# VHH binders against Low molecular weight phosphotyrosine protein phosphatase 2 (primo-2): the designs that were tried, part 20

Target 1, 164 residues: Low molecular weight phosphotyrosine protein phosphatase 2 (primo-2), of Drosophila melanogaster (Fruit fly) (p82891)
Amino acid sequence: MGKRSQKSSVLMVCVGNLCRSPIAEAVMRDLVARAGLQGEWHVESAGIEDWHSGHQPDERALNVLARHNIEYNGKARVLAPEDFLEFDYIFAMDLSNLAALRRMAPKGTTAKLLILGNFGLKPDERIIEDPYYDIGEASFEEIYRQCSIACRNFLKQARLKQIM
Short names: E, the ipSAE of ESMFold2; O, the ipSAE of OpenDDE; V2, 0.75 times the mean of E and O plus 0.25 times the DockQ between their complexes.

## First folded at step 17 (VHH; framework vhh_gocatamig_d2)

Design w1 (at its last look DockQ between E and O 0.62; V2 from the best seeds 0.00; counts 0 for: pae O 5.2 > 2)
Fold by ESMFold2, look of step 17:
Structure w1 (fold): chain B 164 residues (1-164), chain A 118 residues (1-118)
Amino acid sequence: as target 1 above (164 residues)
Amino acid sequence: EVQLVESGGGLVQPGGSLTLSCAASGSTFSIYALAWYRQAPGKKRELVAGITYGGRTRYMDSVKGRFTISRDNAKNSVYLQMNSLRAEDTAVYYCAAHTWESGRTDYWGQGTLVTVSS
């Protein structure tokens, strides 16, 4: 449904769409805005599980974003089959997310299924780990740092048409 | 609100087994995940194992293959089967409920002591 303009589109995915993917979405959207590219890029996030649909992000994610001057008003939603046809890039945060994306992808999927951390992060920090059971906010600040590096690197590569 | 009642701790020999139990009551429909954490003297509280409503599990590396977390959604209970216990497993074990009530809210049990000593 719906006619979409000629935009590049990115979907950030984690398990619940509460912790990692809202941070990644917010960071990517902010980078797009700072580069003056809002008319050329569309950014969303989604979760593999539906239990949290309609929920606000984990407050630790919101706190980290606020400390970095990023407002976020999104709500959790579950990944839908249509996303695999409507988005150009779907980013997993870790290997289990990627495996889930590959299993869920319908026949005829056109989206590129990628690990976000493969863009610009050092080898030993390319997995953006699930912070759900962690106590405190330290891991959320690290996730923000990882997302900032990865999104900047991805955007640069995508604008140079270097994504394969 | 969620209330958590733990049981099953005690003194056990190295190589032995224990089963920890935790029953949740109150607003249990809000519970996404139940988990066991532990804290040894002078150490930070750390996740041992967690299980979501849908059965997805996570274990700390040092207990994987020795401990099994399970959940009975009908009883809102979580269990930790602890096999091949080692001295380093000695700690107070805490049951936790990770809930959603207009935002994320965590509830903790009072803790149950597990001592592994000959």
Scores: ipSAE 0.605, ipTM 0.855, lowest interface PAE 1.6, mean pLDDT 91
Fold by OpenDDE, look of step 17:
Structure w1 (fold): chain B 164 residues (1-164), chain A 118 residues (1-118)
Amino acid sequence: as target 1 above (164 residues)
Amino acid sequence: EVQLVESGGGLVQPGGSLTLSCAASGSTFSIYALAWYRQAPGKKRELVAGITYGGRTRYMDSVKGRFTISRDNAKNSVYLQMNSLRAEDTAVYYCAAHTWESGRTDYWGQGTLVTVSS
């Protein structure tokens, strides 16, 4: 799909675009769709590191999404400099991601760099942890939960023009 | 298919050091991340440290500052330098490999026992 035009645009970012950010993207798109806001919002995801470009998300991520009746057909891509100019919001999953985004952001970027979990989650659960080394799908289910809450609250606040 | 063989385990005194090694063979080109896990008697297996192909590392909190994971891609090996060992570090340590095809732990070594005791 095309990037930002008249739509508000969101880019979900994690390290490899395999585990967290695909879930966030899928969840956000699902929320947007259910709200009938497809004409107002554009959502993508990307990875900071270019290790898995073209790969499908982690199977555990796909399984969790499927269990929640969310379909996702995206493939991993690396973050590009243009993304900082084309997206209104770029969401990091954790503080390391945010730091990387800030470091990578070109001068003149118009994107707001934010932590996704800052929306609607309790302070101690605002970090969406990297599940890559975890065993099983439990961490991915938690990520889904976090993303669901965060994306819902973000969308609500954004529509109310309350995003700083 | 990937085979993993651990070495370096043994008995060490508290405060001592030990280095674990893991050699990977087979389809090593498919390995994205290597990791060390450990399992103590009666406890669940847990991640100790992981390292991606690009060198990105992760540590469990209790070993931060004491353990260092590293890898040699040319030798298809991963290492765990363990310093300031504690009794609670006693466990069977397992080498694990994650492949490009999946983020899951696809392959495991046989494990090597680390015993920290005075």
Scores: ipSAE 0.025, ipTM 0.340, lowest interface PAE 5.2, mean pLDDT 90
ESMFold2 (binder alone), look of step 17: mean pLDDT 83; pTM 0.843

Design w2 (at its last look DockQ between E and O 0.01; V2 from the best seeds 0.00; counts 0 for: pae E 15.6 > 2, placed apart)
Fold by OpenDDE, look of step 17:
Order: sequence, then C-alpha cells, then structure tokens
Structure w2 (fold): chain B 164 residues (1-164), chain A 118 residues (1-118)
Amino acid sequence: as target 1 above (164 residues)
Amino acid sequence: EVQLVESGGGLVQPGGSLTLSCAASGSTFSIYALAWYRQAPGKKRELVAGITYGGRTRYMDSVKGRFTISRDNAKNSVYLQMNSLRAEDTAVYYCAAHTWPSGRTDYWGQGTLVTVSS
C-alpha cells in the first residue's frame, strides 16, 4: 500500500464493511490497476459498525468478485475519525451511509463525502442497496455492476478535475 | 446450529395489531442478524424486516411506518410489532437468522400464520 499523502485517496464506506464497500474497494483498485494508476490512487474501505472488524467480507461478495476475476484479501475495519482527515473522498453506498458519515465527521474534516452511485448511474439506480438480507448472490452482482460503472466514471471525472 | 421458534400469529381484523416473537437457541453467538420474512399463497417469500446485532433495521416499503422490528440480545429474541394490519399482510411469517461468516439466511423457523380478515 502506498502512502496516502502522496496519492489521491478514496475510502468506500458501508455499514459493516462486509458487502458493498469491499466490492467497491476491490473494483476501484482493479480499475486503478488496469489503468496503471496505482501510483496516483490509494483505495480502502471501512464500515460504520465495528461488529465484524477483522472479518472477511460476505462470501457472496467474494464470489461475485471472483467471477469477475478480481481478487480481494481485505478484512473489515471500522471507520475512524482520522479517515475524515486522511482521505480525499469518502464514498457512501446509500443515503443512510451518507447521513451517518456527515454525523460522524469531525470538525475540520477535509474529505469530500459523496454518494458513489452519483457517478455515471441513472438516477433511479444511484443507490447501492444493502444486500445483506437478500437471498442469493443476485444483489451482489448488481452491486458489482453499479460499482463498476460508478468507479469508472468517478476516475474519469477526477482526472478531469470535475469533482465537486 | 440455530433453532428458531416463532409465536404470536393468528387472526386479526384489518386495522388491528399483532406482535410476533421469535426465540433463537443453539449457537446464538454466531447470529449477526435476525429477520422476518413472509410468504403469501402463490407468492414468493419476501423480506419484511431485518435487524442486525447492532440494531440496524431494514423494512420492506409496504410495511414502513406500520411494522417495527426489535431484538433482545439477552433473550436471543426478535420481535415484529405489526400495526394497522391490512388484508395484504396475510401470510405465513418466518423468522430467520443470518449467521457470520456465512452472510446469508442460514436458519429458518417453521413459520406462523397471520391472517388479516374482517
């Protein structure tokens, strides 16, 4: 992992860092790698809740990533106050996540708090829904699709300095 | 293994209220989330409400504002308070446990019938 101070940094955030944000992280890293931008971008993920800190992501998330030839070896971690100072962008998966981030953000936060799905997705599909209670892997496949589109568009816009 | 036992189902009039209970036993320490699902005749089973260990809740849209899911970790129980019941709420309601690290619905109760009829 490169030093965050030398790179643009992105933190993907969901509730538990088990389902959505790990996929987002993995996808973002994969895109960055494919573009040869590893020296320019630092990507992590975190959860609002710390119940599963240190655990692997949901197996459905890992299975979906594997099917798309993306390897992910990260473990869940909880969001820390320092993240708001160290990361340039903190992405929420849904409006609830964003609200939580805004509530948790310490004074002096420099991170841009954004919804990931606002990048490149149609208005009605910008929310990356929590799939935890769903049966099967279909929701996780959808999350992968959403993250793929959103992350790609974000990178494009970021490189063009068009991020608000 | 986890065993789930539902209770509280029955016949109620439209506009009435009912509280479902589910008691979990066994390897309850592995339960990350508890949830209520329902299945009406001829329909697919659907999530009604879920609650994580930390208290994070999810509701299907049609029950928002009417149903409340809660849990008592000390009793390893989950509850579904159903208010303003409608005919379309008629279904067999199932308690479900999501265990870590499987991340899926691993265990189901046998279900309890809720009938809303005048």
Scores: ipSAE 0.024, ipTM 0.374, lowest interface PAE 5.6, mean pLDDT 90
Fold by ESMFold2, look of step 17:
Structure w2 (fold): chain B 164 residues (1-164), chain A 118 residues (1-118)
Amino acid sequence: as target 1 above (164 residues)
Amino acid sequence: EVQLVESGGGLVQPGGSLTLSCAASGSTFSIYALAWYRQAPGKKRELVAGITYGGRTRYMDSVKGRFTISRDNAKNSVYLQMNSLRAEDTAVYYCAAHTWPSGRTDYWGQGTLVTVSS
């Protein structure tokens, strides 16, 4: 598929921007690139909390991405009120993230605030859970799997203009 | 809660320069903009300059080209560089924070006096 004229924008959000949202961002960016849509889609990630601004993702997240041949060079940043006006889609990883987004959204917000896992995942897998305190990398590999399915399904639906 | 601590006010000659600083502390996540206001004797408090977390700026017309607002998000600080100062710039300058869910000014500093006089 060739380059398209319209830009769409996606912001992946979790609490710290160290574990889940960097994986989701990287996966979505990789899918966009493999589809030849880099000129039509913009992807970022951000955190709800300002604890780790400027830090690299958790090493386990970087290791899982590298295992799947995906580079990630982003650094953590905190969610800003402008994001709610500048992004078309803001994705929460879990229900606590979504609740926080709704509390922080300024009047006049135009972004759609959605749960990423609602796209293509089975009901019992739709929450992309916080892996921070888990031991090892198994939880991060599961997050990669969830993000791969959800981002692929979201991209298909968005391009067919089926997202409400 | 958010606390704002101002510094940098003082006496300066016409044509001189001055930098105001304001450090924000506490729950800064809810802040979407930091701003400087001023109040001259007998006048209402007025917006001088504002800056959003993302770096978008606003200025009152009379200070455009002379004043520059900037923000250091890592230090939770906002600065007002004031150049080419005039007697009409004499006022108490206030640092302010605007928070969600609206553009309300929810927090104010104590004010710092700027006097432009020979």
Scores: ipSAE 0.000, ipTM 0.103, lowest interface PAE 15.6, mean pLDDT 84
ESMFold2 (binder alone), look of step 17: mean pLDDT 82; pTM 0.832

Design w3 (from r3 with Y53W R56K; at its last look DockQ between E and O 0.41; V2 from the best seeds 0.00; counts 0 for: pae E 12.3 > 2)
Fold by ESMFold2, look of step 17:
Structure w3 (fold): chain B 164 residues (1-164), chain A 120 residues (1-120)
Amino acid sequence: as target 1 above (164 residues)
Amino acid sequence: EVQLVESGGGLVQPGGSLTLSCAASGSTFSIYALAWYRQAPGKKRELVAGITWGGKTRYMDSVKGRFTISRDNAKNSVYLQMNSLRAEDTAVYYCAAHTWSEPSGRTDYWGQGTLVTVSS
């Protein structure tokens, strides 16, 4: 926890922490490492619902990350009240995630609650859609692409101190 | 672990409407998503509409604007409102519950199906 008090911290959130937020976490962590910023940034992911705690991500998410040479060994966890005080940024994938975050946030919340896709994506791509019902891995590859653009843009803006 | 019972199928005329209902029971706390699938004779079962715990919906292209999926959390039920029905909508409609549990990961549960026939 002491390392987090000296770093900027990001929490990626979707409903179950199985499909979208693990990809977003992995992409952000990889970007931080490639930029030599691992001493300055801490990245995690979590789910709004507790039903999947301890589960490995969807195999399609893992396969897409592997195709892009990103290893991921994280397990699902549920969002806790303390996260709203410990993280600087909490990212929702879609509007229902954001609404849930706003309802769950306790008094004294210091985290900025944001839509990840608002960073650098075109208007029609800004919602990172739930891929659960899609056939195959194409939607997971699209999520990877969206996360790559959004995380790069966010990191650039954060380093220039432009985040609202 | 999860039981699903569909109802509401029947014979309707083209352009008509029908509401399908599905009640889930048993270990329903692990349901991440509820969905309607359909299977016409000689065809593979296909997703018609789905709704996640968070309310995110998805529809196959041919039913967008005509069908609406909804859920009632108190009753653990999912509904499919079907409007402007066409002959090609004729199929057995299946309710599905998509669940997540260890060690199985994603596990799907299916109802017995309810027949919808669109014919003059």
Scores: ipSAE 0.000, ipTM 0.234, lowest interface PAE 12.3, mean pLDDT 84
Fold by OpenDDE, look of step 17:
Parts: C-alpha cells; sequence; structure tokens
Structure w3 (fold): chain B 164 residues (1-164), chain A 120 residues (1-120)
C-alpha cells in the first residue's frame, strides 16, 4: 500500500468524525477549491472510534458550515491502518486525538501526525475542543473559526515547504 | 424517546458531599452519552460531567477532582458524586441523555432538574 495519489493528502481526525473533523475537512476543501488547488490536494476526515460510521455529521456542524456557504455531504468513517500510509498529513483536533493516533500508527507509517491548531492560532487557542456535550452551536462556530485559521496557515506553509 | 428522572438534590454545607442519581427509561439503547448539566440563577446551562456509553468521561475544569460521574448500565442510571462542595456549585442540576438514531440523528433528552444548594 502506498500513497493514494500524487496529490498532497490530508486526513482530519477527531473522536467520532461527527463534529470537528468534518468541519476541518470541509473548510480545508473549501480553501483548496478557492485557491484552485483541487488537483494538488486531497482531503478526508475520519474518526478514531467507530460510534457512528455511516452517519451524517452533527447537525450543528452542518449548520455552521452552511452559514458560511460550505456544503458537506460526507459520512462518518473510522480511521484505518492504511490511512497512515496513504495520507501525508493526519491532523488531530486535540492532544488526546494525537495520542490516539500515535498509539494506532502502524510500523512504517509515513504520515505526519500533527495538531491542526498549531498552525496560525494563538497558543491558548490551538486545541480544538470536543463540542459534543456543549449546548447550542457556539462551540461549532468557534471550531469553524479555528479550522479556518489553521487550515489557511497550513496550506500556506505547505506550499512554501515549511512544514516539518 | 428517553425519559430521565433525577434525584438526590438538596441542601448541603460547604465541604459536604452529595450524590445525584438519574434513571433513564425508554429507548435507552440509542443513548450515546449521559451527562450532568447545571444552571445557576442568571447563568447559562453548562456541562458538569459527561460519560459515553463506552465509559469515557469529561468534566468541567472547576469540578475536576471533586466530582465523579459514573454509569450503571444494568440500572440504566447515571450518577454524580459531588465532594468538597462549594457555594459556587449551587445550581439546578439536570440529567441529560444524548442519543443518536437514524434518520433523525442526535436527540437530547433532559430531566426536570434537581436543586443543589451549598450554603452554610
Amino acid sequence: as target 1 above (164 residues)
Amino acid sequence: EVQLVESGGGLVQPGGSLTLSCAASGSTFSIYALAWYRQAPGKKRELVAGITWGGKTRYMDSVKGRFTISRDNAKNSVYLQMNSLRAEDTAVYYCAAHTWSEPSGRTDYWGQGTLVTVSS
């Protein structure tokens, strides 16, 4: 198994692929599209845990994306071992996600495991918190903001080959 | 549908302990997570503690080390052990069930709430 394509590939990962990582995926795809870079970047998302595979994202996530004129039609899927070989970058939303990714990474993984929020966000805003227990859409709006900043900065740095 | 019934609230002195209980009934198989929320007068409802079906827990920072959420699957119940209670813990505490079903997606169910008053 090797890279899925000659494109640079990004996998956004959260716990269930319902709240954070779908937003991150959608935002990243939107940025890539706006930049005319669809031929250069591939973006997906996945969950660490198989709670709701095949399900739509949290409605709050979809609503927030829609408010920002971003459509998302993906379904939740669980992270697979092959993802660690097929994707160049695997982004965790928080430290627990990162820890899980590190534990799950098979021998010979070539993917860079990174925290998404490390790109462009202030130190105290780098963690994209799980909004599952939160009431309302405010947390999801914040997630969108964080993802927007982070993805933009990541894309910029990636294009400049500044990512370690 | 899921029905939730809380119990265990009351008056307690600062430093005291209290255990809240919540019994869930109905379509409990659809519950992804159970949680305790609280709402103080003039404040927004906020998560106190949550527990997923698999046992993963989450706490608000101010209650970490003092509160413990637990679940009894056999009884379809969730509990909140509250130790070292403070005046600022005074609030109406709500049990919540977060469910997921197709095609409706997520549905949240709430108990009626139980008052916890921490006062000397």
Scores: ipSAE 0.094, ipTM 0.584, lowest interface PAE 1.8, mean pLDDT 91
ESMFold2 (binder alone), look of step 17: mean pLDDT 84; pTM 0.846

Design w4 (from r3 with Y32W R56K; at its last look DockQ between E and O 0.83; V2 from the best seeds 0.00; counts 0 for: pae E 4.0 > 2)
Fold by OpenDDE, look of step 17:
Structure w4 (fold): chain B 164 residues (1-164), chain A 120 residues (1-120)
Amino acid sequence: as target 1 above (164 residues)
Amino acid sequence: EVQLVESGGGLVQPGGSLTLSCAASGSTFSIWALAWYRQAPGKKRELVAGITYGGKTRYMDSVKGRFTISRDNAKNSVYLQMNSLRAEDTAVYYCAAHTWSEPSGRTDYWGQGTLVTVSS
C-alpha cells in the first residue's frame, strides 16, 4: 500500500471498491502502461466502507474492462489512514466520497483530495455515479468512459505540473 | 437463495399515498442491500429507492421528498412509503435483494412485482 519508491502515486476511491474505483485504477494503470510510465506512477484503489474487503470487483466492471482489453486482478480493500500520507493524489468518484475522504483525512495529510471527473469532463459529467443499483452494464460502460477521459487528462496535466 | 414477496400495490388517486411492503425469506444474512424498482409499460426497469443493510439510502431524483424506503431487519422486510403520488408513478414495482457471497459474488433476487396505478 501507498507510495512506492519515488513514483507519483494515485489512489482511486469509491464506497466499496467494487464498481467505480477498480475501473478507475485499471484505466489509469492501462494509460500509464501505454505511455511507458510504469516507473513513474503507482496506482491503487480502495473503498471507504469495509463491506467486501478481499472480494473481486463487480462482474460488470470486469466485463466492461475486458471489452476494452483491460485486465484487472485487484481485490477490494478499505481505505487506511496511512493512505493519506503515502499517496500524492486521492481521487473521489463523487461528492459524497470526497466528503468522506475529507472527514477521514488525518492531521498532516499530504495527499491532494480531488474529484476524478474534474479532469477533462464536461461540468454535467464530472460526477461518476454509483452504479450499484443499476441494472445491466450500461452504467459501468459510462464509468469507463468517464474514467478514460478523466485519467487521460489528469495524467497529461500531472506531467505538465499543472495539478493544483 | 432469497425469496421476495411484495404487497401493498393498488389503485390510488393523484396526490394519494401508498405503502409497499416486501418480505424476504431464505438466506437473508447475505443481503447487502434491498431496493424497490419499477417498470412502466414500454419503459425499462429503473431503481426507485435502495437501502443498504446499514441503512444508507438512495433515491431516484423524481421521487426524492415523496418516497421513503425503510427496512426492518428483524422482520426481514423492506418498505416503500409513497406520498404525493403522480400519474407518472404508475408502474409495476419490484422488490429486489442484492446479495454478496463467496465464491458466488453478487446475486440479485426479485419479487414478482406489485402494480401501482395512479389515476383519477
Scores: ipSAE 0.204, ipTM 0.637, lowest interface PAE 1.7, mean pLDDT 91
Fold by ESMFold2, look of step 17:
Structure w4 (fold): chain B 164 residues (1-164), chain A 120 residues (1-120)
Amino acid sequence: as target 1 above (164 residues)
Amino acid sequence: EVQLVESGGGLVQPGGSLTLSCAASGSTFSIWALAWYRQAPGKKRELVAGITYGGKTRYMDSVKGRFTISRDNAKNSVYLQMNSLRAEDTAVYYCAAHTWSEPSGRTDYWGQGTLVTVSS
């Protein structure tokens, strides 16, 4: 679809593509839209494991996004080898996600494999923790907060061409 | 719906061991993860350990090396082996099943709980 020749592209990744990466995708897409940058940025998300492909996100993720006036209609998908060649940035939520991305990346990968939380979050907040086993929605609200800060900071740095 | 029945709680001395069991029944085909949570009086319910259908485990930090979660998929059962028990492990332990179905997506089911008391 030629997206690498025209737009900058971001892939948000967590294990199942149900909790963290849909929130990160939705937040980044919303930020891009509010800034009028839809012509410059493409955003997706994916999961490391094919556990939940085809499923909507965890209802708690959808509820948190709705409370912040963000609708999300994506479905879980598994990360594909093509993603490493087609995306400019692939974001892990935690260190185990990053390790998995590094193991899966084919030789010659041009995508930058990064921890999302390294953008603008304090050191003790940089890991966006897996909320799967948490009770209630508080962890999902925290993930939304972390994603909001990180995506805003990343977009600013990327537009100033400061990403290493 | 999924039904969960815990067993194995009781009184144990510090340093002792206990095995909790939980059997799932009903619409068990939808279970993607089984877990043990605990709640002490005045505290929030917290994850102790979880295990996915594929066998991946997660433990809270304070129980790593002392507790082991395992499951028998054929019996839809989950077990928690608790070793080197301490007073702070005293709590009601709950079995949980994390299920997935359309259109609602995720639904969680809880057992009634089994009391573990570590005396002094």
Scores: ipSAE 0.289, ipTM 0.700, lowest interface PAE 4.0, mean pLDDT 89
ESMFold2 (binder alone), look of step 17: mean pLDDT 84; pTM 0.839

Design w5 (from r3 with T99V; at its last look DockQ between E and O 0.68; V2 from the best seeds 0.00; counts 0 for: pae E 2.2 > 2)
Fold by ESMFold2, look of step 17:
Structure w5 (fold): chain B 164 residues (1-164), chain A 120 residues (1-120)
Amino acid sequence: as target 1 above (164 residues)
Amino acid sequence: EVQLVESGGGLVQPGGSLTLSCAASGSTFSIYALAWYRQAPGKKRELVAGITYGGRTRYMDSVKGRFTISRDNAKNSVYLQMNSLRAEDTAVYYCAAHVWSEPSGRTDYWGQGTLVTVSS
């Protein structure tokens, strides 16, 4: 006898859902799988802007994930009002993303709107910067590193029921 | 194929102002982002400012408050208003267009550059 099992749910958000949030999604999903928690956690990503709906991530993001043996098959989608009611945690990558989330959140929002980098990163590394206009892949590797630390720290805190 | 035509570069005194313009032609699709980059002698090309189709802007830290980027979507044109110019702003300025021609197929187009010299 048991009640329906409910997954904890995480939505990773950046502007276009092409660079930062796909990396964060992929890293979180990989950590969940490695911990044997795929039955307990649901992870997605979305963008604030609609322009790129249906597009694959930036190739630089896919390259960084591949170098770390993480596959990603998602496509960009735009954040919807329902996400604020359906997800437990919605993670912004930077302060501009967080401000947009707060503006877009409907009345009755139940999701916690958080900065991903506030989990386990040093103060000067907590903003996961938009790499869109950068030339080359170095900033994507840094984003991967930041996401790895933050997702691991968040998962540990969530399992200890310490998320405020 | 997208062609970018820059104008407005030149010699200006410190503290002066200059407006750079760039028009994109030959595109059959909307251009997602237009940007200005610059390259000083011996340095790497770096973003100065970018603006998306929806008007969202990004600036490098050293130009915030002094430079303003704007665009006219109907003309596929981008402008950079440069105020309070300093010697360190001396560089070749490049217009760039970031176009999505296919899913995940970002193509970047570059102008040939326009020289901005800030000198007494």
Scores: ipSAE 0.473, ipTM 0.797, lowest interface PAE 2.2, mean pLDDT 89
Fold by OpenDDE, look of step 17:
Structure w5 (fold): chain B 164 residues (1-164), chain A 120 residues (1-120)
Amino acid sequence: as target 1 above (164 residues)
Amino acid sequence: EVQLVESGGGLVQPGGSLTLSCAASGSTFSIYALAWYRQAPGKKRELVAGITYGGRTRYMDSVKGRFTISRDNAKNSVYLQMNSLRAEDTAVYYCAAHVWSEPSGRTDYWGQGTLVTVSS
């Protein structure tokens, strides 16, 4: 098993692939597209849990993305062992996600396991909190903000080969 | 459809402990997550704790280290162990089931609520 392509590849990961990671994926893809870098970057998202495989994202996530003129038509999928070999970067939304990724990482993992919010966000804003239980869309709007900043900074740093 | 019935609320002194229980019935197989919310007088309903089918939990900051949410799938129940209770924990606590079904998507079901009063 090897890398999927010659492109740099990013996998956004949250618990169910319903709320945070779809937003992150959509935002990253949008940034890549706006920069004309579609030929250089591949972006997907996945969930740690398998419950929602095949489901569309939380409606609140879609609404927030739509408000920002970003379309997303992806379906939830569960993280696979092969992802750790095929993707260059696997981003966790929070520390629990990161811990899960580390536990799940198979022998020979080549992907860098990182916290998305470590890029460009203030220290107290680096955690992209799970909005699943929250009431309303406010948390999702915040997630969009965080992802926008983080993905932009990541892309910038990646292009400058400054990612460790 | 899912029905939820809470129990365990009551009066407790500051520093005391209380365990809330919620029993789910109906289409329980479709419940992805169970959660406890609370609403104090004049305040908005807020998440206290949530737990996915896989056992992953989320807590509001003010209850971390004091409250523990757990599930018993065999009993279709969720529990909230509340320790070191404070006056500000006084609220009506609601059990919630977050259900996912195709093609309708997510549906939230709520219990009737149970009052927790923390007072000396």
Scores: ipSAE 0.840, ipTM 0.931, lowest interface PAE 0.5, mean pLDDT 95
ESMFold2 (binder alone), look of step 17: mean pLDDT 82; pTM 0.819

Design w6 (from r3 with Y32S Y53S W100S R106S; at its last look DockQ between E and O 0.13; V2 from the best seeds 0.00; counts 0 for: pae E 12.1 > 2, placed apart)
Fold by OpenDDE, look of step 17:
Structure w6 (fold): chain B 164 residues (1-164), chain A 120 residues (1-120)
Amino acid sequence: as target 1 above (164 residues)
Amino acid sequence: EVQLVESGGGLVQPGGSLTLSCAASGSTFSISALAWYRQAPGKKRELVAGITSGGRTRYMDSVKGRFTISRDNAKNSVYLQMNSLRAEDTAVYYCAAHTSSEPSGSTDYWGQGTLVTVSS
């Protein structure tokens, strides 16, 4: 999927689309839904690398989302060149992701490549770290917190047309 | 079972360098990945760097370009070269071993930790 109709579109991106970006997608969708803006926003997520396309997110991610009463049924997919043309905003979770996105972006890309955590988070909390080797769900809970703050602030700014 | 023993911690000035070492013993053949974690006072334990059996590495953003994780399979050891150290790098650093296949967030074995203090 990509940008549909007249909707603004957001793509959340991490390395494998298993941990961070699914949470970000789910949180953003939830915020959009709660605001009654489903007709105005399209949200997806993707991975920079093809680790487990078609797989469910990390169980820890799903557990954290469930604890916050957010349901998520997405499957992992790899980032495609077309995404850079179809999505208005492509959000990286960390600087490495952003660098990869910039490297991968075709010259005709119209998408804004941004760090998700730049919205609303304190400077030292703007990086949504990869929880790949972390133990337990604590890091995923933190990711949820970061995404919640960032997505909320992004949506607010976007609606006010304050995104640069 | 795997035993991990860290070494190399100490006091260093900002901008300085330090190399941590971790020696693994026991069923080392079962180790799929080795990693360094750190925990500062009042903060949660966080992944600093990891390296798979195949040599793939991961770093937290704040240490990228400054820290390097490496393995010596012959010595059953993992190292963390830390350059351009900052005050915020101050923490107890822990060696960890994962014995499951990727992707895995399970840490099966931990070292006792080594203190790194970065202070002028």
Scores: ipSAE 0.023, ipTM 0.320, lowest interface PAE 6.5, mean pLDDT 90
Fold by ESMFold2, look of step 17:
Structure w6 (fold): chain B 164 residues (1-164), chain A 120 residues (1-120)
Amino acid sequence: as target 1 above (164 residues)
Amino acid sequence: EVQLVESGGGLVQPGGSLTLSCAASGSTFSISALAWYRQAPGKKRELVAGITSGGRTRYMDSVKGRFTISRDNAKNSVYLQMNSLRAEDTAVYYCAAHTSSEPSGSTDYWGQGTLVTVSS
């Protein structure tokens, strides 16, 4: 009943939950597993819009993850009001995503609404750009790189707070 | 709940220029990209140019160097500057708002279209 420690929880959000947030989820989950922390962290992703619920991620996202030895079996889901109360951290990929999160957040929201790229990335790299109109997989590989840096930096910072 | 209003179509001579405008209104905070599509008689609708909320652009090959897409985020508006127009550019041009990051086969909102005719 809340007497035992609960997992820290992270929700990765982009518009459709097909391109950026599945990569961010997979990278964070992989990082947690490699650090031996899967009993302490819960990671999901969701989309701002419902259009793609139940769909697998963009094939380019899956290909990039596979090249980095990360399997992903998740399906798109839409962000729900309950997520704002159930997750400790909700990460936007870009400023449009963050603005949407702030507008959607119900009164009493307890989740921290953050830009993922603010963790450890240089100022000019902090926006994890929508790859929708890009051809090929280069922008998806860049998204993977950005997520890797940001998730590592975030995890280090979060663990220091848990040590206190 | 997004409405798109297009303007700027018309008749133009080969080699001429037009600017198409599209204003998005309603629940626009979820728009991830704005785009122009076109459809000529007997052809499938095709993506002409798109621009994400972050400013990343894409163009179909036949319009690169002639068309420029731009976005005014404060007005939720997108513009298509069309230069060096050719007869092959004759089509109904549609503004579209994408509310997903899926790169193929989808768009969420459409304008009614504006006719561009390139003819002498």
Scores: ipSAE 0.000, ipTM 0.190, lowest interface PAE 12.1, mean pLDDT 83
ESMFold2 (binder alone), look of step 17: mean pLDDT 79; pTM 0.799

